# Ledger of designs, part 32: VHH binders against DNA primase large subunit PriL (priL)

Target 1, 340 residues: DNA primase large subunit PriL (priL), of Thermoplasma acidophilum (q9hjd1)
Amino acid sequence: MILPDRKQILDRELIRRIADTTISGSGHSDGLSEYASIRKAAFAFVESAVLGDQAYSPIENAELAFIVWILAALDENIITARTIIKARDTVEKQLRLVEHYEDLEEFGSRLGIEISVFGEQIGKDHLYRIGVADFATYASRVTGSKYRLSNQIVREGYVYVDEDVMAKVLREAFVSFMFDTLDQIRKEDAIETIKSVLDDLEKIRESYRKAHNVRMIAGKGDASMFPPCMKEIIKNLESGVNVSHMGRLALASFLHKAGYSEDEIVPYFRNAPDFDENITRYQIKHISGEISGTEYTPPKCETMRSNHLCYMDDDPLCHREWMKHPLTYYEVKRRNRKIR
Key: E = the ipSAE of ESMFold2; O = the ipSAE of OpenDDE; V2 = 0.75 times the mean of E and O plus 0.25 times the DockQ between their complexes.

## First folded at step 19 (VHH; framework vhh_rezetamig_d1)

Design f12 (from e16 with M103Q; at its last look DockQ between E and O 0.28; V2 from the best seeds 0.00; counts 0 for: pae E 3.1 > 2)
Fold by OpenDDE, look of step 19:
Structure f12 (fold): chain B 340 residues (1-340), chain A 119 residues (1-119)
Amino acid sequence: as target 1 above (340 residues)
Amino acid sequence: QLQLQESGPGLVKPSETLSLTCTVSGGSISSGGYYWGWIRQPPGKGLEWIGHIYHSGRTRYNPSLENRVTISVDTSKNQFSLKLSSVTAADTAVYYCARETYQGWFDSRGQGTLVTVSS
């Protein structure tokens, strides 16, 4: 289980040791092998995040520490975001798997959040107590009525919540922690500290480029050719349903890659409850790379599934083994239409 | 509910420094995980990202404006500010302060304030 430790994460010497450890073929000490393992796991984690792999990959504190430095050295917002999300999700899963309530308390403590168990520890149905301020800060970042303060038991400055809600709150706190910690590391310092693995950083960059360099689908697509996931997102938006950030991103990036202009993309979001045309346009420009310099690609099917955005239902094309990306779906449909 | 509000002069003379402040309410700037940014929209043009600041004070600027832009944060006042030096007519725009997610999306912004550079 990851226990946030800023001091450890910022331990430059530790990071150097992890970076510089060479797997010397000679049989010697268990420690060198450990650093190499940590390094390998950290890189694998970041790479998997970049590729949108949502498979559960447990990491330890040392891996997390090294991951933060990798991110600092790379200084790529998308990579950072994906990696932190993956870490968040990993942490959330771990929090849900804890056998002892003390583990949650400890986790909270590491983040500066006071958590206590409320009531007799009879089974898994115990409530946790958290301060109203902490709850308000982090629960507000979680989508769903279940996580709203107004729907909680509040008494004497504390909110009483179940394990699920607590896990959500703590994962958001963890994200904040990660950003704060990352912000304390200068890019130049990170590069210097892990200079021995710069080649591996480049590999990550390359992976990133490959993952995001999805060839723009030439031509305006017909919505009838869109994959079920995009259709569903569109439907939800049209209905005024609060689509998740990921869903919106997925749709916007998909439409962009499908050749839709900003003006053609904006209308899809008009019925969103929080619609702001200027913000939407900015976001589209950001996704298109006009502002960010990086063109966004819609998430892979695996990512869509993991984010509960996949609606393949009985669509035979979605069930193809080689179908791994919404854009692939679109391309196939487009090709089939040209042949007809 | 998070609210952002721009404040500052609507008129600036050429070569002077444009100064704006964003006041944030309904949320704390000190909360990690967000950037606090400035964007602008010149008349007839699209939105331009100016830069953002983290609550720690770490900044990132648009390279095109980097030499002229300073963004600062005052966590005690729950405010962050923009300074743009050596302004020209090209800097005439509606300026917005906004909260930026780590994904690069703005999830909240102010109403905007028109700043005109005119002699």
Scores: ipSAE 0.321, ipTM 0.718, lowest interface PAE 1.6, mean pLDDT 86
Fold by ESMFold2, look of step 19:
Structure f12 (fold): chain B 340 residues (1-340), chain A 119 residues (1-119)
Amino acid sequence: as target 1 above (340 residues)
Amino acid sequence: QLQLQESGPGLVKPSETLSLTCTVSGGSISSGGYYWGWIRQPPGKGLEWIGHIYHSGRTRYNPSLENRVTISVDTSKNQFSLKLSSVTAADTAVYYCARETYQGWFDSRGQGTLVTVSS
């Protein structure tokens, strides 16, 4: 089980030993083989997060510590976010599997969260007690009416919750712990500390680029014909910048109407930190009418402007009186081919 | 209930430095797992991410702006600030401060303040 230990994570000497160890195939010590296993599992965890693999990947404190140093050395915002989300989900599952409540109290203590087990006064379904300030901080990050303070039993500065709410609160506190701990490691120090495995770092970076970079098909002129509003959304998605739900809907529906297949549309979204391939494919099927029977169309230019999604600038077609729709822009560009 | 409020001059002369402050209330800037960002929308264009800061002071900037941008934080005042140097008319925009989540989403932002760059 992951049991947060900031001091162990920040132990640069330990991290260096894990990085420098050799595989025991011709080695002098079986203890060095243990560190090699930790290192291998840490890299596998990061790679699985980059690829969007949602399979449960049990790791423990030493692997988590090395993962943090991998993330610090990579210094890639999207890889960091995906890896911490996967670690968060792993922690949530581990918290639901705990046999001994004292482990939950220790987990909370290490995160600076006072959580108590055996809130007997309320009943069996409300076994856990959390300070109201901590609940307010972390439950606010969880979507759903079940996690709102107004739906909880509150007594004398404490919130009494079930296992599900407890796990969600603690997982969000774990996220804060991870980002705060990662922030304490300078990139230069991380690179120096794990320099013996920099080739493995570059393999992770390469896997990320191959799996999530959006590339137009070579020689295909259709993407060059996209309106500026869609090009800007694509640019923001590629750089990992936040794109609103309306922006994502507008792009997906535009690409679908432009004749792009599901397999061609998905890559445009792979750089989003919260990317999930199955969810994205479901959303594309819904937009295309495959599930609903109704195709969605992108918003008109007026609606794009009112949602702060218009990037008209000095584009001559966008400024034509009759240009009212992103699809019309695309159709004009395709028919004329020589209009740039 | 988190609230973000931009403040600063609405008019800046070319070549000078644009300076804005975001005051956060109803929540703490020191809460881990959030980044505190600046976004702008030039007239007729979409939103452009400028950069963000963690409560420790660590920053990341849009590469197209990074040689002119400084974001800073004052946790004692629960504020963070933007300075954009050597401004031109192209920097005229509505500027927003925002809270970014680790899930790649702005979950709160200010009302925005128009900053015009002109003589």
Scores: ipSAE 0.411, ipTM 0.788, lowest interface PAE 3.1, mean pLDDT 80
ESMFold2 (binder alone), look of step 19: mean pLDDT 91; pTM 0.926

Design f13 (from e16 with Y34H; at its last look DockQ between E and O 0.32; V2 from the best seeds 0.00; counts 0 for: pae E 4.1 > 2)
Fold by OpenDDE, look of step 19:
Structure f13 (fold): chain B 340 residues (1-340), chain A 119 residues (1-119)
Amino acid sequence: as target 1 above (340 residues)
Amino acid sequence: QLQLQESGPGLVKPSETLSLTCTVSGGSISSGGHYWGWIRQPPGKGLEWIGHIYHSGRTRYNPSLENRVTISVDTSKNQFSLKLSSVTAADTAVYYCARETYMGWFDSRGQGTLVTVSS
């Protein structure tokens, strides 16, 4: 079970020992083997995150510590994001698997969050108490009406929540903890501290490059006919960088309207830091009207502009007065191609 | 609800320094887990990332602007600021302050403020 421990994470000597330990002898049983195991597990964790592996992989504090230094040394935002998401999800899972409420209290304590059990500790049907300020800070980062303060029991400066809500709150606090801890490590210091494993870092980089260079399987349509806005969104997704919910929605709905199937659309989102195939498919089904009964249309050009998703630059077609919709752009390009 | 608001002059002369401030309400900059960033959109062009700052003061800048950009944070005022030196007409844009999530996207942004560089 991961317990937040900043002091341990920032222990350079520990990190050096983990990095520098070589499996010299047949003796599987010595402390040296443990460090090697920690190192191996840490690298595997980061690599799996980069590749979008969502399988549950429990790690311990020492592995987490080393992971933080790996991330600091790599200094790649996408790798960091994916790894932290994986760590977050791991933490959330472990919190849900806790058999004793004291473990949640301890976890909270490590993050500076006061948590207490409310009511008779009979089975799993107990509430937890958390301060309103802490709840407001971290629950606000969780999507869903269930996690809104207005929907909670609030009394005397405390919010009373179930285990599910508490797990969500604590995972977000953990994310903040991770960022704060990472921020305390300079890239140069990290590189120096774990210099013995630089080759392994390069392997991660290579994995990252491979994962991001995965050429999107050209769906039924010629991407050359796509408007600049969609091309840019695709580019950003391919790079694992900074696509808003609206951008994703715009692209998915555009591709759907352009005649792409679910299987053809899903690959465009594979490099997103939060990529989940099941969720993505669900979203596509929702956009296509298969689930919702309503087919979504991509936003108008005006909407794209207002959401800062317009990249018309010097594209002459985008600058036409009658160009008001991304699908119009696509239609024009499609027609022109058929005539040639 | 988290709100961001840009403030500063809408007109800057060439070679001068563009200065903007973002005021954050409904949330604390110091809570961690987010970057606070500046982005801009020149007329007819796409969105450009300028840089961001963590509540600790650690910054990252767009390499294309790195030599001219300074972002600072005042946690006591729950504000962060942008300075862009030696401005030219190319720096004319709508400027937005935004909160960047750990996933690399912006989950909240200001309404934006037009800054025009003109003599």
Scores: ipSAE 0.297, ipTM 0.719, lowest interface PAE 1.8, mean pLDDT 86
Fold by ESMFold2, look of step 19:
Structure f13 (fold): chain B 340 residues (1-340), chain A 119 residues (1-119)
Amino acid sequence: as target 1 above (340 residues)
Amino acid sequence: QLQLQESGPGLVKPSETLSLTCTVSGGSISSGGHYWGWIRQPPGKGLEWIGHIYHSGRTRYNPSLENRVTISVDTSKNQFSLKLSSVTAADTAVYYCARETYMGWFDSRGQGTLVTVSS
């Protein structure tokens, strides 16, 4: 399994060797040297994240290390966020497949979290123990009532959780680990260290630019035509239920791409417990590119599912094999509404 | 429940330094993945982003203010601070501290504190 190691990630000479390696070598079945394979997988992972391709892409410790240096050299907040989220999802799958509990404890230790397997389980589904402060920090990043402290067994400063809650907490701690580690690398040092592959970095930037320029025909929409995922986010905001920041970004960017004006988007957030109209307008200007020059698009359906924002239930359009994006859902519904 | 509270003098003389502290409770500044930021709203104007700090000390500032702004963090006190030098009447505003996600969305903020620059 991946056991993140900040010292390995920050090993500049290892990163330079991976960047400088030749493509062919050794007896690997794919014809690549060890380092060339690591480099290729790292770039493929970042590009996959940028393009929203959410197919499971396992990575090893050295690929993760090289990915961090790619992100540091690119210094693009959105590319960084998308890539770290994809790595988070990869780690979550790995955590659910762990066979030796000592590996989970070591994984937590590498992230600065004390987690232990409770030797004699308290209940059917409560096998793991996490400190209450760590739980509160990381569980707050996960949408859903299941992850609220009020729904957990708490004793003497510890929270007792099942495998699902444990995996979610550790994956969010992994996100913090990645941002903390990335923060320690100066952009100038990253550029110098992987200078032999800077052309490949530029290909990543081009892929991102192409992906974020996708648009549909603008027009005032009807909420009855929204995909179930957006309807669920709206319902939660109206009811004051906690909506993750990915969920809020997804809704705001969806409405913007659906042709809604700033004045039309703001009311959707009115019932949020932290609502402030001027801050909300600033955030909408940010996602529209008015301030940043970068226009956001909502995540693909697979990313929505991975962030627990998907509510497809028995919706026949969501279950079509080609339905992979909330904007596609909306466009299809708009076309179907036409009265001749 | 994460809470942020601004504190500091409400009146500052022109040419001097405005200094504010944000105290965080119900959560730790030292956890990664969030930025700790300052925003302000001058009377009759929209919000202006001042800058933010990561718990490591790395900062980013609004380019229009960067020559006058220092943001710092004290993780042992669970606090972060703003200093804005060489203030004028144009710096009169309600100042807010806030937590910012890595996607650029504010997910918590203080109630705000009015700072008036007046001789």
Scores: ipSAE 0.267, ipTM 0.675, lowest interface PAE 4.1, mean pLDDT 81
ESMFold2 (binder alone), look of step 19: mean pLDDT 90; pTM 0.923

Design f14 (from e16 with N62E S108H; at its last look DockQ between E and O 0.86; V2 from the best seeds 0.00; counts 0 for: grease 24.8 > 24.2)
Fold by ESMFold2, look of step 19:
Structure f14 (fold): chain B 340 residues (1-340), chain A 119 residues (1-119)
Amino acid sequence: as target 1 above (340 residues)
Amino acid sequence: QLQLQESGPGLVKPSETLSLTCTVSGGSISSGGYYWGWIRQPPGKGLEWIGHIYHSGRTRYEPSLENRVTISVDTSKNQFSLKLSSVTAADTAVYYCARETYMGWFDHRGQGTLVTVSS
């Protein structure tokens, strides 16, 4: 289980030892094979996150520490975000599997959150107690009415929640912990510290570019071919319903990859509550790589689900075991239409 | 229900310092994973990112503006600010403060405030 330890993550000398470990038959002892394993697992985790692989891959504190230094040296916002989201989702799975409540309390303590197990029923399955301020901070990042303070039992400055809400709050606090810790590492210091593995960093960048430049079948399709997740986001935006930043990014990047121009994408957002055309155009330029230099793609279906953006219902294509990406859905629909 | 509101003078004389404050309500500026940014739109031009600040105080600025820009944060007042020195007519723009997510998306912004640089 990940039990965050900021001092360990920021231990530059430990990170340098992990980076500099050789496996070329040195014959050394004293944990050298352990450091090589940590380094390889950290790089594998980052590459997996870049490729959108959501398969559970447990990591430990030393691996997490090295991952943070990889992210600091890469200094690529989208790679950082995808890696931290994968770590967030890994942590959430670990939190749901914890057998000893003391481990949950320790995890919260490491993140600066006081969480307590509350054994008695409160009228719903609410077993956990979280301070109102902490709940308000982190639950606001989770989409859905279930996570709103107005739908919780509140007593004497505490919020009483079930396991699902507890896990979502703690996973978002973990995201904050990761960014707070990453912020303390200067890119130049990270590059110097792990300089022996900088070639492996470039492999990560290359993996991102390769995975996210997949060419679609020629010719633009139409909206009837969109997956249900994108249709639902569009419906919500059209109706003035608030859509999370992940949902908006997913739609904008989907439309971009589907061949829609900036002028064609902007209208999808015009009924959003805080619509501003110039800001929307800037954001579209950002996800297309025009400003950032890095092109975005929509998340895979599993990530869409974990962010509460999947509306597959009984759609037969979405339910096929091989259907893992909104763009794949679109390509299949386009291909079948042209075959007709 | 996070809200951002720009405040500051709408008229600044050439060579002086443009100074704006963004007040955040309905949420804490000390939220890890969010950046607090300034963007502007000069008349007839596209949006320009000026820079952002993390609640720790760490900043990043647009390189062309870096020598003239200071962004600061006051977490006790839940505010962050922009100072742009040695302004010219080219700095006339609508200025927005915004929250930038870790995915690089502006999920909340102010209404914008026009700042005119003229005598």
Scores: ipSAE 0.686, ipTM 0.887, lowest interface PAE 1.2, mean pLDDT 85
Fold by OpenDDE, look of step 19:
Structure f14 (fold): chain B 340 residues (1-340), chain A 119 residues (1-119)
Amino acid sequence: as target 1 above (340 residues)
Amino acid sequence: QLQLQESGPGLVKPSETLSLTCTVSGGSISSGGYYWGWIRQPPGKGLEWIGHIYHSGRTRYEPSLENRVTISVDTSKNQFSLKLSSVTAADTAVYYCARETYMGWFDHRGQGTLVTVSS
């Protein structure tokens, strides 16, 4: 289980050692091998994030530290975002797998959040206590009624929640922690500190470019070919329902990748309560890479699920083991239509 | 609900400094994971990103404006500010403060305030 440690993450000497360690020939010095392993794992993690690999990969503290510095050196928002999301999801999974409640408490403590167990420590059915302020800050970032403060037991300035809710809260706190920590590292310093692996950074950049340049064959897609998640988002938008930021981003990026023009995408958002055409167009341009130079890809199915944006219950295609991305869904549907 | 509100003068003379403040309510600027930014829309033109600030005070600016822009944050007041020096008619625009996600998506914005540069 990852236990975030800002001091460790910001330890330049440690990072330098990880970066500079070369597996010289035959001498199995156990320590040098460890740094190399950490480095390798860190790079693999970032690369996997860039490529959208949602496979669970446990992360160690030192790996996390090095990942942060890789991100600092790369200074690419999309790479950062993908990596942090992957890390978040990894952490959430770890938190849910915790066998001892003390581990959650410790994790919270590392993030500056006071957590305590409430009730008889018999099995996994115990509640956790968290301060109202902390809960409000991080739970608000989680989609779903289950995570709303109004739906919680609140007493004497504390919120009492189950493990699932706590895991969600803590993952968001972790994201915040990651950003805060990353913000403390200057790009120039990062580059200097891990200068020995700059070539590997370039490989990540290349992977990123390749992954994002995959222009899905622009077909004016029939909404009937859209995955259930996108359909639901559209439905909500049409109904004036407040769709989450992630939902909006997912839809916009999906439509863009599906070959929709800005003018074709904007109408999907017109019924949003906060609709502003200029802002919407700006955002679309940003997503398309016109402004940012980076083309956005919709989140993977796992990300959609984790953000409570997945509605696969009645769709057999979504239940396929190989279905891992909303765009894949679209591609399959598109191909099947052409054969017909 | 998070709300952002711009405040400042609507008229600025050429060569002077445009100053705006954004007041944030319903959420804390000190919360990590978001940037607090300024954007503007000149008449007849599209939205232009000016820059943003993290709660730590770290800033990023549009390169074309970098020499003239200063964004600051006051976490105690839950505010952040924009200063644009040496303004010209080209700086006439509706200015918006906004919350940015780490991906550059604006998920909340103010109502905007028109700033006219005129002698």
Scores: ipSAE 0.291, ipTM 0.703, lowest interface PAE 1.9, mean pLDDT 86
ESMFold2 (binder alone), look of step 19: mean pLDDT 91; pTM 0.928

Design f15 (from e16 with G104S S108H; at its last fold request DockQ between E and O 0.34; V2 from the best seeds 0.00; counts 0 for: grease 24.9 > 24.2)
Fold by OpenDDE, look of step 20:
Structure f15 (fold): chain B 340 residues (1-340), chain A 119 residues (1-119)
Amino acid sequence: as target 1 above (340 residues)
Amino acid sequence: QLQLQESGPGLVKPSETLSLTCTVSGGSISSGGYYWGWIRQPPGKGLEWIGHIYHSGRTRYNPSLENRVTISVDTSKNQFSLKLSSVTAADTAVYYCARETYMSWFDHRGQGTLVTVSS
């Protein structure tokens, strides 16, 4: 189980040791091998996050520390977000698997959260006690009525919660902790501290680039024929901007109607910070009617406007009175191309 | 419920400095894990990210605007501000303050305020 330690994370000497350790071929020094292992694991973790790998990967404290410095050195918002999400999810899983309640308390303590086990045994139905202020701060970041303060047992300044709520609260605290810690490391300092592994950083950058440059293999359609609204959504997704649910729905349904396959659509969403391939595929299947039995159509222009997803710019075609649907735009462009 | 509200002049003269303030209510700017940002949308154009600030005061700016942009935070007032210097007509836009998260670029946004640059 990860026990976050800001002091350890910010220990430049430790980080330097991890970075500078060379795998000397012969079997001897156990310590050097450990640092190399930490380094390798940390890079693998970040790379997996960049690639959208959602497989569970346990993290050790020293690995976490080095991951933070990798992120600081890279200074890429999308990589940071993805890595933190992966770390969060890992932590949440670990919290749920905890064998000793003392570890939970310690975890909370290290994040500045007052959490205690109400009772002597950890079980599925075991209750945890969390300070009201902490609960209010971090539970509010979790979606769902179950996590609202109004739906909790509150007594004497504490919220009594089950394991699920506890894990959710603590994972959000961990996220906050990660950002706060990252904020304390300057990019230039990080680069200098881990300068020995710059080549590995470049590999991550390359992976990131490849993931981003996934040339939208314009399936059957040339992206140049897409309406401005869809282009903008795509642009935002490519930039790691969290596009609204409606925006995502609009794009997915549009691409589907334009004849793109699931495999051709999924890459458009790959750069989203919260990208999950399984979820994305599920959503696409849902939109395509494969699951729902109902094929979704992209929203009308009016709906796009009302949802702040319309970007007409100076596009004369968008300004036509008869232009009422994004697919109409696409059809017009497609027809015009065939005539040329 | 978290609310963000932009305030400032709706009219700025060319070469002057645009100044806006975002007042945050229903949540604390001092909370970790959030960036507090400014975005704008020129008429007929897409959204443009201006920059953001962490509760520590650390800022990141759009490179295209970096030389003209200053974002500051006042945690005591639960506010953060935007200054954009040497404005031109190209800076005419609806300006939004927003909270940025790791899960979403903007999970909360103000209603926006139109700032027109005109002589």
Scores: ipSAE 0.700, ipTM 0.878, lowest interface PAE 0.8, mean pLDDT 87
Fold by ESMFold2, fold request of step 23:
Structure f15 (fold): chain B 340 residues (1-340), chain A 119 residues (1-119)
Amino acid sequence: as target 1 above (340 residues)
Amino acid sequence: QLQLQESGPGLVKPSETLSLTCTVSGGSISSGGYYWGWIRQPPGKGLEWIGHIYHSGRTRYNPSLENRVTISVDTSKNQFSLKLSSVTAADTAVYYCARETYMSWFDHRGQGTLVTVSS
């Protein structure tokens, strides 16, 4: 179970000891230590985040601590973002399984959020109390009308929420905790501290390039072949509904990988309430790697779901057990077009 | 509702320092996970990222401007600022302040302010 502990994460000497462990010279697993196991799990977690692996990878505080130092040493924005999102989603699942409310209150307290149980309700009917400022800060990052202040019980500066809304608020506060903690680690200090495993860092960079150096899908299809998630984002943008940054990034990166040019992508954003053509073009150039040097891909389906961007409904292809990525959906639809 | 508003002089003399302030309302700069950035667009040219600051005060700058740029934050006033020293006519541009997400996307921005460098 992850219980945020900034002091443990920032314990440079502990991190150095974890990094410096070695396997026994006899070649048997007897040389593996608790620290070697933590290091191995941390690297596996980051690599899983990079590859888009949806398998659940349990981690605890020590693994999370080492993960933060890996991210600090890599200093690669997209790898950091994907890893923190994977950790966020792991924490949300954990929060939904908490048996004792004191553990939930402790989790919130470590993130600077005071949580109180309210009323005589029990179990899934239980209401939680959060200050309106904390709710406004973190619920704004969650897409959906359920997470808007207007749909909550509000009294005397407090918001009263169910378990689902509470878990979403806490997961977003966890993201802030991760970035605040990461910000306290200088890259050169991270590189020095885990210098014995810098080759493993390069393997992570290679894994990202291998997984995301996918050539654009040959030939453009048309919008009828888009997955339902992208069609829904497009519909919302056309209607002037404010789409989250993740939704906008998902659409822009999808269209880029589907072979759309900058000039062809920009019109999809024209009806957004805050549309600015030059800023939109800059962001498309960033996603395409023209400015950043690194191409982005749209999130996998699991991440689309966790960000409330999946509209799977009754679509037969989305319900296939092997369908895990919006680009896979698009490629399958294009192949099936040629068969008809 | 989060709002960003640029303020500062619209005319700056060559060799002097360009100074702009962004005032944030409807949200707190101290909310972790966001960066507070400055971008600009010279007339007839593409947009240029200048840099950003985290609420801790830690900055990153465009390497081509790094020696002339200072971005600062005042969390008590919910403001962040840009100073660009030793300006020339090439620094004439529309300057925007913006919130930058952890996915490097600008999700909120000011309307922009034209700063002209001229004597």
Scores: ipSAE 0.647, ipTM 0.877, lowest interface PAE 1.4, mean pLDDT 84
ESMFold2, look of step 19: ipSAE 0.453; ipTM 0.803
ESMFold2 (binder alone), look of step 19: mean pLDDT 88; pTM 0.903
OpenDDE, look of step 19: ipSAE 0.686; ipTM 0.870
ESMFold2, look of step 20: ipSAE 0.514; ipTM 0.825
ESMFold2 (binder alone), look of step 20: mean pLDDT 88; pTM 0.901
ESMFold2, look of step 21: ipSAE 0.411; ipTM 0.785
ESMFold2 (binder alone), look of step 21: mean pLDDT 89; pTM 0.906
OpenDDE, look of step 21: ipSAE 0.596; ipTM 0.834
ESMFold2, fold request of step 23: ipSAE 0.614, 0.539; ipTM 0.870, 0.832
ESMFold2 (binder alone), fold request of step 23: mean pLDDT 89, 89, 89; pTM 0.907, 0.907, 0.910
OpenDDE, fold request of step 23: ipSAE 0.663, 0.489, 0.649; ipTM 0.860, 0.790, 0.855

